# Ledger of designs, part 14: miniprotein binders against q5uxb8

Target 1, 222 residues: q5uxb8
Amino acid sequence: MPDAVRRCPEDGFFEGDTCPVCDGAGTHILDGARRRQLSKFVSGALRHFPEDAGIEVDKAGWTGFDALRVAVERQYDWADAAALAGVIATDPKGRFERTGVGNEAGITTAGGRVRAAYGHSVDVTLDGTDDPVPATLYHGTAPRNVDSIREAGLKPMSRQTVHLSESAAAAREVGRRHAADPVVFVVDATAMQSDDRRIVKRGTETYTTDRVSPVYLSLLEK
Below, E stands for the ipSAE of ESMFold2; O stands for the ipSAE of OpenDDE; V2 stands for 0.75 times the mean of E and O plus 0.25 times the DockQ between their complexes.

## First folded at step 5 (miniprotein)

Design T12
Fold by ESMFold2-Fast, scan of step 5:
Structure T12 (fold): chain B 222 residues (1-222), chain A 81 residues (1-81)
Amino acid sequence: as target 1 above (222 residues)
Amino acid sequence: SPEELDELAWKILDLAYEAEFLIEEGDPEKVERLAEKIEELAEKAERLKEEGDPERAEELKEKVEDLAEYIKLLEELLKEG
């Protein structure tokens, strides 16, 4: 269960019982159970079923904060703008991105745009971060997938994006989730970008793309 | 019927939201139970193709199949550790 969400008037939303900045108790916003419930709804609506949740997202996955708030209030009679803002601001997995509110994203209950930072199954092209994409990226996978990847490339599973790692070590660790002895593919990100294939940074070591053609792939021998 | 298709759509949405947090919970039993529910919804979507609005029923079946593939990936992830 996630921790409760509380609000400090000066420092904004926080999780748990004590503000990490001023040590104040703040005001209660959501208990852990409701925080989980609302986070699931918001994440699913932005990633998988925006139309069914009653919101519209643009080509980059953005929806207005106020439109999302209306959808949330329609879904849950206990949820309001503060609950939504708090869930977005305190998400430990970094599932959400909010823009158009400057430095106030952790404090404000109005304005701006919201999108899922990753994991979309809908047709969305993320705009990425300001950081450049490395020339080489990596993908870890189970050995049983090697032949299909060599023939067809890397494809999103269940219409999600293809996840790429910044290092061979990180890719191997991700691959260990699917096999005890994973293999790592090297991705020629420079070639992909020169061919107008989009790669976007999501998080500190993770990049996403729609698909990776076999021409950009080689198997790491180490 | 339109009412049954609406009900199916909302059930699919509910399961999709639940699936989003299954990996954080790390509970193989919940993943197994969700897989069972998804299979039931796939059968209902197929049946509704014959009863009215086959185009919408086919769209919902595709959504259920996409969700089923995602759950298979989650099952493998939790088993392999």
Scores: ipSAE 0.000, ipTM 0.262, lowest interface PAE 10.7, mean pLDDT 74

Design T13
Fold by ESMFold2-Fast, scan of step 5:
Structure T13 (fold): chain B 222 residues (1-222), chain A 83 residues (1-83)
Amino acid sequence: as target 1 above (222 residues)
Amino acid sequence: SPEELDELAWKILDLAYEAEFLIEEGDPEKVERLAEKIEELAEKAERLKEEGDPERAEELKEKVEKLAELIKELEELLKWEKK
């Protein structure tokens, strides 16, 4: 069972008993059972049955937070805007993205748009998000690929985009699928975006792009 | 080829994430479709052993086979839940 969702007036929503920022207890929003139930409904509505849930999802998967709140309140008499915002903000698996609320996504109970970060059975293209991209991203690979990447950069395979990680540790974990001792490339995402190269967030720690030129790449020093 | 091994590794990751949600959702039709995709990836991994880096291809095949086993367990669990 998941942990309960609580709210700190200063720091926003958190899971468990204690605010990770201020160590305060906050106020109760959802117990674990209701958190699970609401999370399943929201995930299903965004990925699999938006029409049945009474929401409209655009081509990129987005729906309005307030429209989703109305659907949630219709489904459960115990759920409200805070319950919805809390489930989205505290999801440990990064199932949800929220945009249009600036730095307030972990705190606000109104406004913005919500989509599932992945897992859709409905036809959506997860492109065109304006979510902030970190200045630096990472790509883990086998040592044998270093020379080709330095010469040609990172290129998508015929049916795939280039995947980048938010942290060196996550990139190294990905790289372990290719080699026991992977190397990590550092990607200058700020320079890429300044040159109008598109990078799109997918999930909590993963980003995609069409390719990465060698000029944006360097090996992470061990 | 290294490029095909990269593609396979990413597809395995994507399906593993999807499997986590199917465990919670319990949709047998979607589980069946995921099982079909996983079986296709297992066949691709087997073919890639013949093209080079057979040790890496074997590791990926083992990961795919574990995912296939998990999905088959989910299919059976969903049938019991509906009884």
Scores: ipSAE 0.000, ipTM 0.143, lowest interface PAE 12.1, mean pLDDT 74

Design T14
Fold by ESMFold2-Fast, scan of step 5:
Structure T14 (fold): chain B 222 residues (1-222), chain A 81 residues (1-81)
Amino acid sequence: as target 1 above (222 residues)
Amino acid sequence: SPEELDELAWLILDLAYAAEFLIEEGDPEKVERLAEKIEELAEAAERLKEEGDPERAEELIEAVEKLAELIKYLAELLKEG
């Protein structure tokens, strides 16, 4: 069963009993059972039954947050904008992507766009002309892998695809899972796309590709 | 990877809920489209089995097969209505 969703007025939505930033109790938004119900409905509406849910999804998979809120309120009389925002903000699986609200995605109960994010395990195309790939992407790795990557490029060793980050900071964060002092590679995404290499957005700040040839890579100087 | 297997498990649960929702709404065409996505998940689970977690991949393949049978059964029920 998932943890309850609560809200800190300063730090935004969180799961469990205490705010990870200020140690406050916050205000209750959803218990675990309702969180699960709402999460499944939102996921299904975005991925499988948008018309039945009464929302319109564009070619890239996006719908307006406010339109999705109306659908949620129609489906569940106990759910509101805070419940929807909380489910999206605290999703441990990263199944939802929200854009158009800057740094407020963890706090705001209005605005922006939402779409379903698929992982590397299922190759479902949600990208369109409305979902541009940044000119530059990043890959964080352990220092011991640098020579191999310079020689052979980025290859999906145990994963189906190579994961790339939108920023150097995000790439370093990912790299910390595998090394205390990770290094970051800069990926020339514009050159890759010009050479018909496919890059797909799969979640918040996360992109995937089949492989990255050394010609598109350079080591970010510290 | 464990993350990939966990994500597939969540997708299977999402599809099961979507099937229940669409059955309540009475749309057999959309239930049939879900069956296609189940086939994609089965293919992904088979790839993961080859990559080094065969026991978990087998469990996911079984879950996908059962969900596909359920969706097919429910689509037939909707057509009979």
Scores: ipSAE 0.000, ipTM 0.265, lowest interface PAE 11.6, mean pLDDT 72

## First folded at step 8 (miniprotein)

Design Dr1 (at its last look DockQ between E and O 0.09; V2 from the best seeds 0.00; counts 0 for: pae E 4.2 > 1.5, pTM O .705 < .8, other shape alone 3.453 > 2.5, placed apart)
Fold by ESMFold2, look of step 8:
Formats: sequence, structure tokens, C-alpha cells
Structure Dr1 (fold): chain B 222 residues (1-222), chain A 80 residues (1-80)
Amino acid sequence: as target 1 above (222 residues)
Amino acid sequence: SELEKRIKELEELLKELAEKLGLPEPEVEITVWDGFVYVKVEIGGEKIAVAIGDSVEEAKRRAAEEALRKLEEKLKELEK
């Protein structure tokens, strides 16, 4: 159950008991259950059913904050602009992006645009490094690492992120840095994205993510 | 279950109210995305209510209650 959302009159929305800027208690906006429910509806509306929710998303996935506010107010009698702004501002997984309000995004309850950061089933192209992610990705490694990867998955170790390759051939090239006869794991990127795991393209053929749990991994047959 | 009984009652009331208003029978669409259940109630192709929940039963109850509220408001406006 996520933490309640509260609002500091000076510093804006926060989760937990005290404002991270002034240590004040603020005003209660949403309990954890309603926060989770609203977050799911907003995520669904932005990713999957914008028309049914009564909003329009553009090619980059954006909709107006005020239009989204109207949609959530129609959906839940307890929802309002503060509830919506709070859910967006305090989201612990970075599900939402807000623009057009400068540095007021954590404070204002009006204006600007909002989108889901990931997870769309509708046809959008996100800016930055959000190029399309293939359904399948690959990881090349030394044979000595196979058992630990099957047990614990892929982790960044001393790097900042896990690196995945667009093709088996590219993965073998990367794996040759570590062994003459590398092993390739197949990564179910579709399943990872369905479970809200973020994968980002970095350059032409490389993708990054925080980790890959064993459930998404299998060995490539030669 | 008590929840299933309540859902059936709500759906019967919704059908009756739609008939009273001269509207088509309500239609229910259920979809699962991102680990939640989404329920949509339509009448004559028009969305009347959308609800989400952790279960099909709870989402259906919420959607039916919203749809009833909207149709009851519509009836009150006509009877003015």
C-alpha cells in the first residue's frame, strides 16, 4: 500500500509524514488506497484508453492537465485537482511526466500537460531516448556467469544499468569482451514492459534497464 | 456471494431504468491492463461509466453504481 499524499502550503506535495523541505506535517490529500486507485486510473487513461476517459493524447503522449482533472473528477467523487497533482508529483516509480509549468510541477494544481512516461498501448512516440523497444532483447556474457544469472538475474554490478542488445549477433560481440565463446541470454522485453519495467534505447543497438529478473531470461539455443 | 448478489441487483436496476428512459440495454466491457481490471458500461454506444478495481466484481459494482447515478440524474431532468 503506498504512503498517503500530503501537501505543504509552502513547498507542495509530498508522501509520508513530513515535508522534505520544512519538516512540517502539511495537509492530508489522499490515503494510500485512493492514491493507488487514482494512479491506476490515470495510468490506464494515459496509456490504454484515453478516448474512453474523455481525454486526447497527442503523438508524444501528452494531454492537458486540466482535461485530465475533469476526467478524474468524473470518475471518482473524492478526486479533485489536488488529488491528481499529488499523485503525479509524488509517484514513486516515475510513471508520469508533467511539462508547461516550469519548476511549479510539485506545487501547482492547474495548467501544463501530462503523459505516461512508459507503458503505452496507444500509438505514441516519446521524446528523448524512448525509441521503440524490440519485443526480444539479448545479453551476452561469459559461460562462468550463467549459473548466477539464472539464479539472480541481470544486475548492473559496477555499472549504472544493465545493458541489453538488439540482436543475438550484437550480444555475442559484447560477450566476446569477456570470453572467447560467449553465451547469450534471451530477454523477454515485452513481458518486462508489461510489468512496468523501464527499458531505454541508448544509441543504435543498445538498451538499458535497472535489472532483469530470472523470469524474463532464457538461454539462446545455438 | 453478497457482492455477486449486489452486482446482479444493480444490473437489473440499470436495465429497468434504461427501459424507462427509452434507451438500449446496457452493455459491459471488461479489460485487464497493467494489473488492474477496467470495466466500461455503454448504452447505445455511449460510454456511461468507467471503473477500475483489483477484481472484476468490485470494478463491475463501481461501474454499475456510477451508471445508475447518471441515468437517475437524466430521469430527474426529464421529469422537471
Scores: ipSAE 0.158, ipTM 0.550, lowest interface PAE 4.2, mean pLDDT 83
Fold by OpenDDE base, look of step 8:
Structure Dr1 (fold): chain B 222 residues (1-222), chain A 80 residues (1-80)
Amino acid sequence: as target 1 above (222 residues)
Amino acid sequence: SELEKRIKELEELLKELAEKLGLPEPEVEITVWDGFVYVKVEIGGEKIAVAIGDSVEEAKRRAAEEALRKLEEKLKELEK
């Protein structure tokens, strides 16, 4: 788990147990789990779904800290200005930039602007890697493969990755290349991603993944 | 699947609400990104609600609440 976020009254936010400047204990702000959760949300809000998060970003990706705070507080009842400021100040990946608060950027819980440091194109040319994945995907195959798939899941065959389709119709079309009467598996993409299984959009209707365990699969009933 | 069941439950709820209000049947779309679940509700091609959650259940709940609020607003507009 990521380290907890703490705040030194003199030196600002830090991760770990002691202030790196004065060795003080500081005040606990966020545990590691909430830190991770909030960091992901803020990153998403700034990069991918500002409108849905309730913020506006300018052409350079900037939003007001206070506006972002409101969005965060709306999203999580446990989040506040200190939580947001702490996540921004201690992000190990340098995902955030904060300006307009002088040298107190690491301390202040109000004012200034925030943006994603990278990956923000005004045109969210989401690298296909960051495109939202439908909760449900589909895989078309030949009937002869059903038992194997139920047992072992979907594995790459001739390709390096398993190909999933956005719709059952598209999956059937893929399956028709292998059989006259293809079967379609339903893939629980939500559960896969919740289990840190990566699914990547590769085309208009095509998604790829390394493997799909049988746990995520069900046969679409005709 | 459990996911399909959850989607269906949301759609049914929203359908019932829309029917009561004399609106077209809502369309529900759920997507996942980096551990977040996005639920979008559309009526007649118009986006009514978008919710973000850490789970399908959370996002579904939020979407339903937002959709209801928006539907109530639309009803008020139609009564004018």
Scores: ipSAE 0.109, ipTM 0.531, lowest interface PAE 2.9, mean pLDDT 80
ESMFold2 (binder alone), look of step 8: mean pLDDT 78; pTM 0.722

Design Dr2 (at its last look DockQ between E and O 0.07; V2 from the best seeds 0.00; counts 0 for: pae E 4.6 > 1.5, pTM O .735 < .8, other shape alone 3.255 > 2.5, placed apart)
Fold by OpenDDE base, look of step 8:
Structure Dr2 (fold): chain B 222 residues (1-222), chain A 84 residues (1-84)
Amino acid sequence: as target 1 above (222 residues)
Amino acid sequence: SELEKRIKELEELLKELAEKLGLPEPEVEITVWTEDGETFVYVKVEIGGEKIAVAIGDSWEEAERRAAEEALRKLEEKLKELEK
């Protein structure tokens, strides 16, 4: 279970027991269970079912913070602006982006726009980043998919893009949701980039691309 | 498929409740995603084209339970409103 979300009046939202900046206790915002629940709802709303959640997302995936707050408050009677802001600000995987709130982005409970950083099934066009891409990336999948991937490569399925992991461990974890004994493909990101295939960093450990041809793939040996 | 089975099971559960209330048969949509190594289950319940419940869970069982509970609650609330 994730750690609780707390808020330092000076330094903003944080996870854990003490503020990482001033070592203060802060104010309790959400327990771990509600944090996880709210995070998943917000992720789903921004990525997969905005209409059902009662929000609209633009072509770049953005929605208003206040609109999202209303949706969250409707969904959960215990949720409020602080809860939403806290979940957004403390997400360990960088699932969320918030803009339009100036220097108060880590503290403010009103205003600005929010989007998911990656993982959309709805039709959005995310802007590019100049973040460096590792030479090697990874993709976790079920063993039953190996032959198809060897033949056709990696293609978007339920998502707009192919998701690649920064580490083999992260890739295995993704794959475990599809099979008890997942396989990991190694992606030659350097070769892809040399061939003008775009790879973009999104989350803390997640990279996205439109497609990965079999020529860039190899199975990680156990 | 497993998904179809789950949908049917939840629909049947909610159908009994809807019938008792004189409401149209519930429609259930279940979608499963994997995000960053975590399972995401989304359940939507509609009655007469109106969204009654949206539930998210880490498992099928959790999402289905939450959807059922929320749907029941909202149906009861609507019934009370109609009786006024």
Scores: ipSAE 0.145, ipTM 0.592, lowest interface PAE 2.7, mean pLDDT 84
Fold by ESMFold2, look of step 10:
Structure Dr2 (fold): chain B 222 residues (1-222), chain A 84 residues (1-84)
Amino acid sequence: as target 1 above (222 residues)
Amino acid sequence: SELEKRIKELEELLKELAEKLGLPEPEVEITVWTEDGETFVYVKVEIGGEKIAVAIGDSWEEAERRAAEEALRKLEEKLKELEK
């Protein structure tokens, strides 16, 4: 659990229970749990879901501090400008860069720009232990659809997404909507995610995606 | 597991409450990333393309439970306001 963030009115934000400059207690800003939660949100927003967070990042990854503050306050009712500034100023791993505030970055709660530090960020790693989606998913269908699926892959009809099942048994049940003896395709979800294909969990046992290319499909032997 | 049963209960409650409010079925989106060797999970609950709740956690199950609970809280508030 990381240390709490506190604020010294003279010396700025610090972690732990006493200011390293004046040895005073300062004012409490965030406990360790909230510090960790906010740091994760800020990192994710800057690197992975800026649009969902309601911020715009430029091609170099910069966003305005004040815009990020609004996003943080919208996300957590306990968060404010001091919380955001404190997380940025005290980050022990150098995950954030802040510019446009000179030497006041450790003190000021307004202004400037913020970016995730490029050398400290890691993209999504998709394997069985770090993957929120099972490595293998399944799709059940009528036998008459097999040839078209082998050639063109799984595509949504009209406005529906492609639905995938967590097990072959569940996929077979879905496929019986169209046939008494459905066939099941095996979907290589690990490969799909490695190729930046999005798979969305619709509940505990059901997943959706917009398309499954034939390269990810094989037939399940009966 | 017990956590999986709880998540199913929360999802059913979300669906029921969304129906009462005349809203589309809730959707759950999950994003995973790693940073400095640590795995992060972001869960978003949407209704009709609008974000209702999000949660971040160290595991899929924990983040999903938290996001579903927050979504329920928000929808329950909306229902109370509507029934006044």
Scores: ipSAE 0.158, ipTM 0.615, lowest interface PAE 4.6, mean pLDDT 77
ESMFold2, look of step 8: ipSAE 0.147; ipTM 0.591
ESMFold2 (binder alone), look of step 8: mean pLDDT 70; pTM 0.556
ESMFold2 (binder alone), look of step 10: mean pLDDT 71; pTM 0.571
OpenDDE base, look of step 10: ipSAE 0.038; ipTM 0.507

Design Dr3 (at its last look DockQ between E and O 0.24; V2 from the best seeds 0.00; counts 0 for: pae E 8.6 > 1.5, pTM O .650 < .8)
Fold by ESMFold2, look of step 8:
Structure Dr3 (fold): chain B 222 residues (1-222), chain A 80 residues (1-80)
Amino acid sequence: as target 1 above (222 residues)
Amino acid sequence: SELEKRIKELEELLKELAEKLGLPEPEVVIWVEDGEVFVYVKIGGETIAIADGSSYEEAKRRAAEEALRKLEEKLKELEK
């Protein structure tokens, strides 16, 4: 269950009980259950079903915050602008990006544009970032996929890109959603970049690339 | 078994209510991302309910219940 979302009058949205800037309690915006529910709807709408949700995304994946607010309010009678802004501002995985509001992204409940940072199945083109890429990245998968990955490498199945994890622990967590005893591949990101393969950071702990040839892959032992 | 029986009941009620309202038969669509499961109920190309859950069956039950609630509200308005 994720933490509740609260709002500090001076410092904006935060999760948990205490504003990290002023130590105040703020006001309650969403409990954890509704936060999870709204986050999943927003993520799905931006990544997979924008038209069904009643929004339009441009070629870079952006939609208007106010249009998304209307869609959210139609979907849930308990949701409002503050709920939407709070979910976007406090997402621990960096799944949402907001622009067009200057330094007010963690505070304002109106205006600007929003997109998912990664995970799209709709046809979008995302700008790269300058964030450094770790020398080693990881991919968690079901044991039944090992032989095919060793032979063909990693490919973007239902997504536009291959998704890689920052740590073995993160990769294992992703893999556990698909298998009880997941297998983790180690990705030699340094070698990939030396061979002019592009890797881009998306969100807090996720990196993307178009594919990973088998030469860059090895199994994580124990 | 009990959950499966409840889901079948909900789907039958949903189909019956859609027919009474003159709407097409409901369609269930499933999407999986990052190990999370979404279930959508669509009628005539319009998404009327979206839900998640700890399992496919739980998500399906939640989506069907939400769809029923929305259609029941529409029926109550028409009977007035």
Scores: ipSAE 0.012, ipTM 0.407, lowest interface PAE 8.6, mean pLDDT 81
Fold by OpenDDE base, look of step 8:
Structure Dr3 (fold): chain B 222 residues (1-222), chain A 80 residues (1-80)
Amino acid sequence: as target 1 above (222 residues)
Amino acid sequence: SELEKRIKELEELLKELAEKLGLPEPEVVIWVEDGEVFVYVKIGGETIAIADGSSYEEAKRRAAEEALRKLEEKLKELEK
């Protein structure tokens, strides 16, 4: 059974008992059982039976978050916007994509669009799947996270995927959200891809992946 | 098997409850992803229940049980 979903007011949704960013307890959103149940429903709705779930999915697989929320609330009396947002943000398999909520995708409980990242039975054309990935990508973070990342790699935090940047500058900008003097990790994207680790371009400067093992990481020296 | 018997019983109960509610016969949709089986119970174009499992039998049982609960709840609401 999956871990419970909680919400940190500062860092967003996370699984488990402690915020992986600030070590705070956060607020309880869903237990593991409901998390699993809701995740399965949302995944199914987005991949296999949108009409039956009461949502519309466009040709790219997108539905409105609010529309999906309505469908979820109809399906389960215990489900709400926070539950849905939490499931989307914490999915360990990267099943979901959410856009239109800026850098706070893991915090916001309204707005934007949602789709399944893969596994559709309905006819959808996913974008970005064939976009070339640079040999080197970057990840910006706070200095306090360096030891953890060296040990465990990059894991999804308040988001369903790890976000990588195309440039060190972009990575630093992302990192500034967490610290005044961010550090940047260099990601060996070529090695990852050679090991069948999927990296997908999302947006203009962002790439996403499920996880980055420490073996692909090095700290960019200032 | 006892499991197969139980699943059949649940399906029959689902059918009965759907009939009482004036709903069409429940439909079962099965999908397999990454070695997991997903079962959806549909009634009148609406998904009533969804479940997963390591086997078809497990997923189907769970879906049937969930659907049964939901239909029973709907029936109770209509009787009020």
Scores: ipSAE 0.046, ipTM 0.520, lowest interface PAE 3.1, mean pLDDT 80
ESMFold2 (binder alone), look of step 8: mean pLDDT 75; pTM 0.662

Design L1 (at its last look DockQ between E and O 0.42; V2 from the best seeds 0.59)
Fold by ESMFold2, look of step 8:
Structure L1 (fold): chain B 222 residues (1-222), chain A 85 residues (1-85)
Amino acid sequence: as target 1 above (222 residues)
Amino acid sequence: SELEKRIKELEELLKELAEKLGLPEPEVDIIVVEGDEENPKVYVFVEIDGWEIAWAVGSSVEEAKRRAAEEALRKLEEELKELEK
């Protein structure tokens, strides 16, 4: 079960019991069950069934936040703008992007545009963001995958896109979901971008690319 | 019912195939969308470790589950074949 979503009046939405910025309790927005339910509806609507959900997505995958709010309120009696904003702001998988609200994306409950960051079955062409890309990124994996990755590089496989982590610790956490003693690859993101490879920030600590050639990869020693 | 027995069979096959691939057990989620005054649409998702593997739509929960499970099996079988090359 995911954590509940709460709202700090100054710092915005967070999960868990206390605001990570001010340590205050905030106000309750959604329990974990409703958070999971709403997140799956929003993800499905943006990726697969926008028309059935009552929204329109443009060629880059965007819909209006306020239009999406109306759709979720129609779908669930308990949903409102704060619930929607909270699900988007706290998503642990980087499923959603929000633009057109400046630095207020984790706080505001109105305005801007929203899209799924990946996983579309509808015909869209995703543009990138202008967020900076760190010089070094990381990929955590099971030890059984090391030889194939050294030989062929990183490919999306069943994940729909290649996901890279901002830190070695985050990459280990990803790898631990598949193995008790994960292996971490170091990704030379600067070299990739110098060679015109596109890397895009999709969440707070997550980046995506379509593939990583072996020349950009090395193992991180423990 | 026969359809419920088929769904259980497919879910067991999915669990076995995920294990062969070194993946956690699959999870199934269901969304019912109102919109057709005569019949709602049912969307079913198969996820592994929170990542969407497959989805399907149907006029009933059981039919959508069967379709999503079969699509998930096909995708995981293809991934296994790719790994074994």
Scores: ipSAE 0.631, ipTM 0.851, lowest interface PAE 1.2, mean pLDDT 84
Fold by OpenDDE base, look of step 8:
Structure L1 (fold): chain B 222 residues (1-222), chain A 85 residues (1-85)
Amino acid sequence: as target 1 above (222 residues)
Amino acid sequence: SELEKRIKELEELLKELAEKLGLPEPEVDIIVVEGDEENPKVYVFVEIDGWEIAWAVGSSVEEAKRRAAEEALRKLEEELKELEK
C-alpha cells in the first residue's frame, strides 16, 4: 500500500508523514488506499476511458484539471481538488503531467491541464522531447528480480517501454509498491546514449527506453 | 460457476507464465465506473512490477477479469516466444 498524501501549506503535496522540505507535518489529504484507488481511476481515465470517465482529451492527451476534478468528484464522494492535485503531484511512477500552473504545480488545486505521460490506448501523440537525459538513471525493482535482470537486463512488457527514474529515491519508491526492501539498479545512461540507445524523458522524473542491456546496469549498494 | 473456474485457470496460467519469464506475480486492480447506474462498466487492469501489461472492460467483474487475464496471457506468451528464439 502506498503512503498517505499530505499537503504542506508552503511546500505543497508530499507522501509520508513529514514534509521533505520543512519537516512539517502538513495536512492529511488521502490515505494510501484512497490514493491508490484515485490514481488508478485517473490514470485509466486519461489513458483508456476518457468518455466513460466524463472527460475529453485532446490529440496530445491533455484534459483540463477542472474537468478532471469534476470527473473524480462524480466517481468518488470523498475525492476533491486537493485529492486530485495530491495524487498528480506525488505519483511515484511519473504517470501524470501537469502544466499551466506555473511554479505552483505542486501546491495549486485549480487550473492547468493534465495528461498521462505514457501507457495510452486512446489515440494520442505525445510531444517529442529534447529534454536532456541525466548521465545516470535508476530502476527500482523487487529483490526477486535481481538475477533475471543481471542475466537479461531490463526488458519492456509487450508494447511497453522500460521506465527509469531520475533518482535512487524515486526508484526505491517505485519498487516499494512491490517489495518491502526494494533494490535499485544504476543505469549508465551516458553509455547507452553513446551506443545510440534512445532514452526519452516522460513525465516527472521518469525516462523511457526500449530496453537496458546488463552491460549498462549495476546494483546500487546499500 | 464455469466462468469463475475459467478465471481461476487463467490467473494460474498467468502466474505460471510470469514465473517462467522471471517476472513478479501479476497484480489485478478493478475499477467500476458509475457513469451509467443501470449499466456500469468494469475496468480491470493487470500489472507486473507496477507496470500495466493489460486491461479490459466488461459489464461485470467476472467478464472484465476474464478478458483482462486473457489479454495479459497473450502478451506474456508473445514475450516468451521471443525469448525462445
Scores: ipSAE 0.668, ipTM 0.880, lowest interface PAE 0.6, mean pLDDT 86
ESMFold2 (binder alone), look of step 8: mean pLDDT 78; pTM 0.733

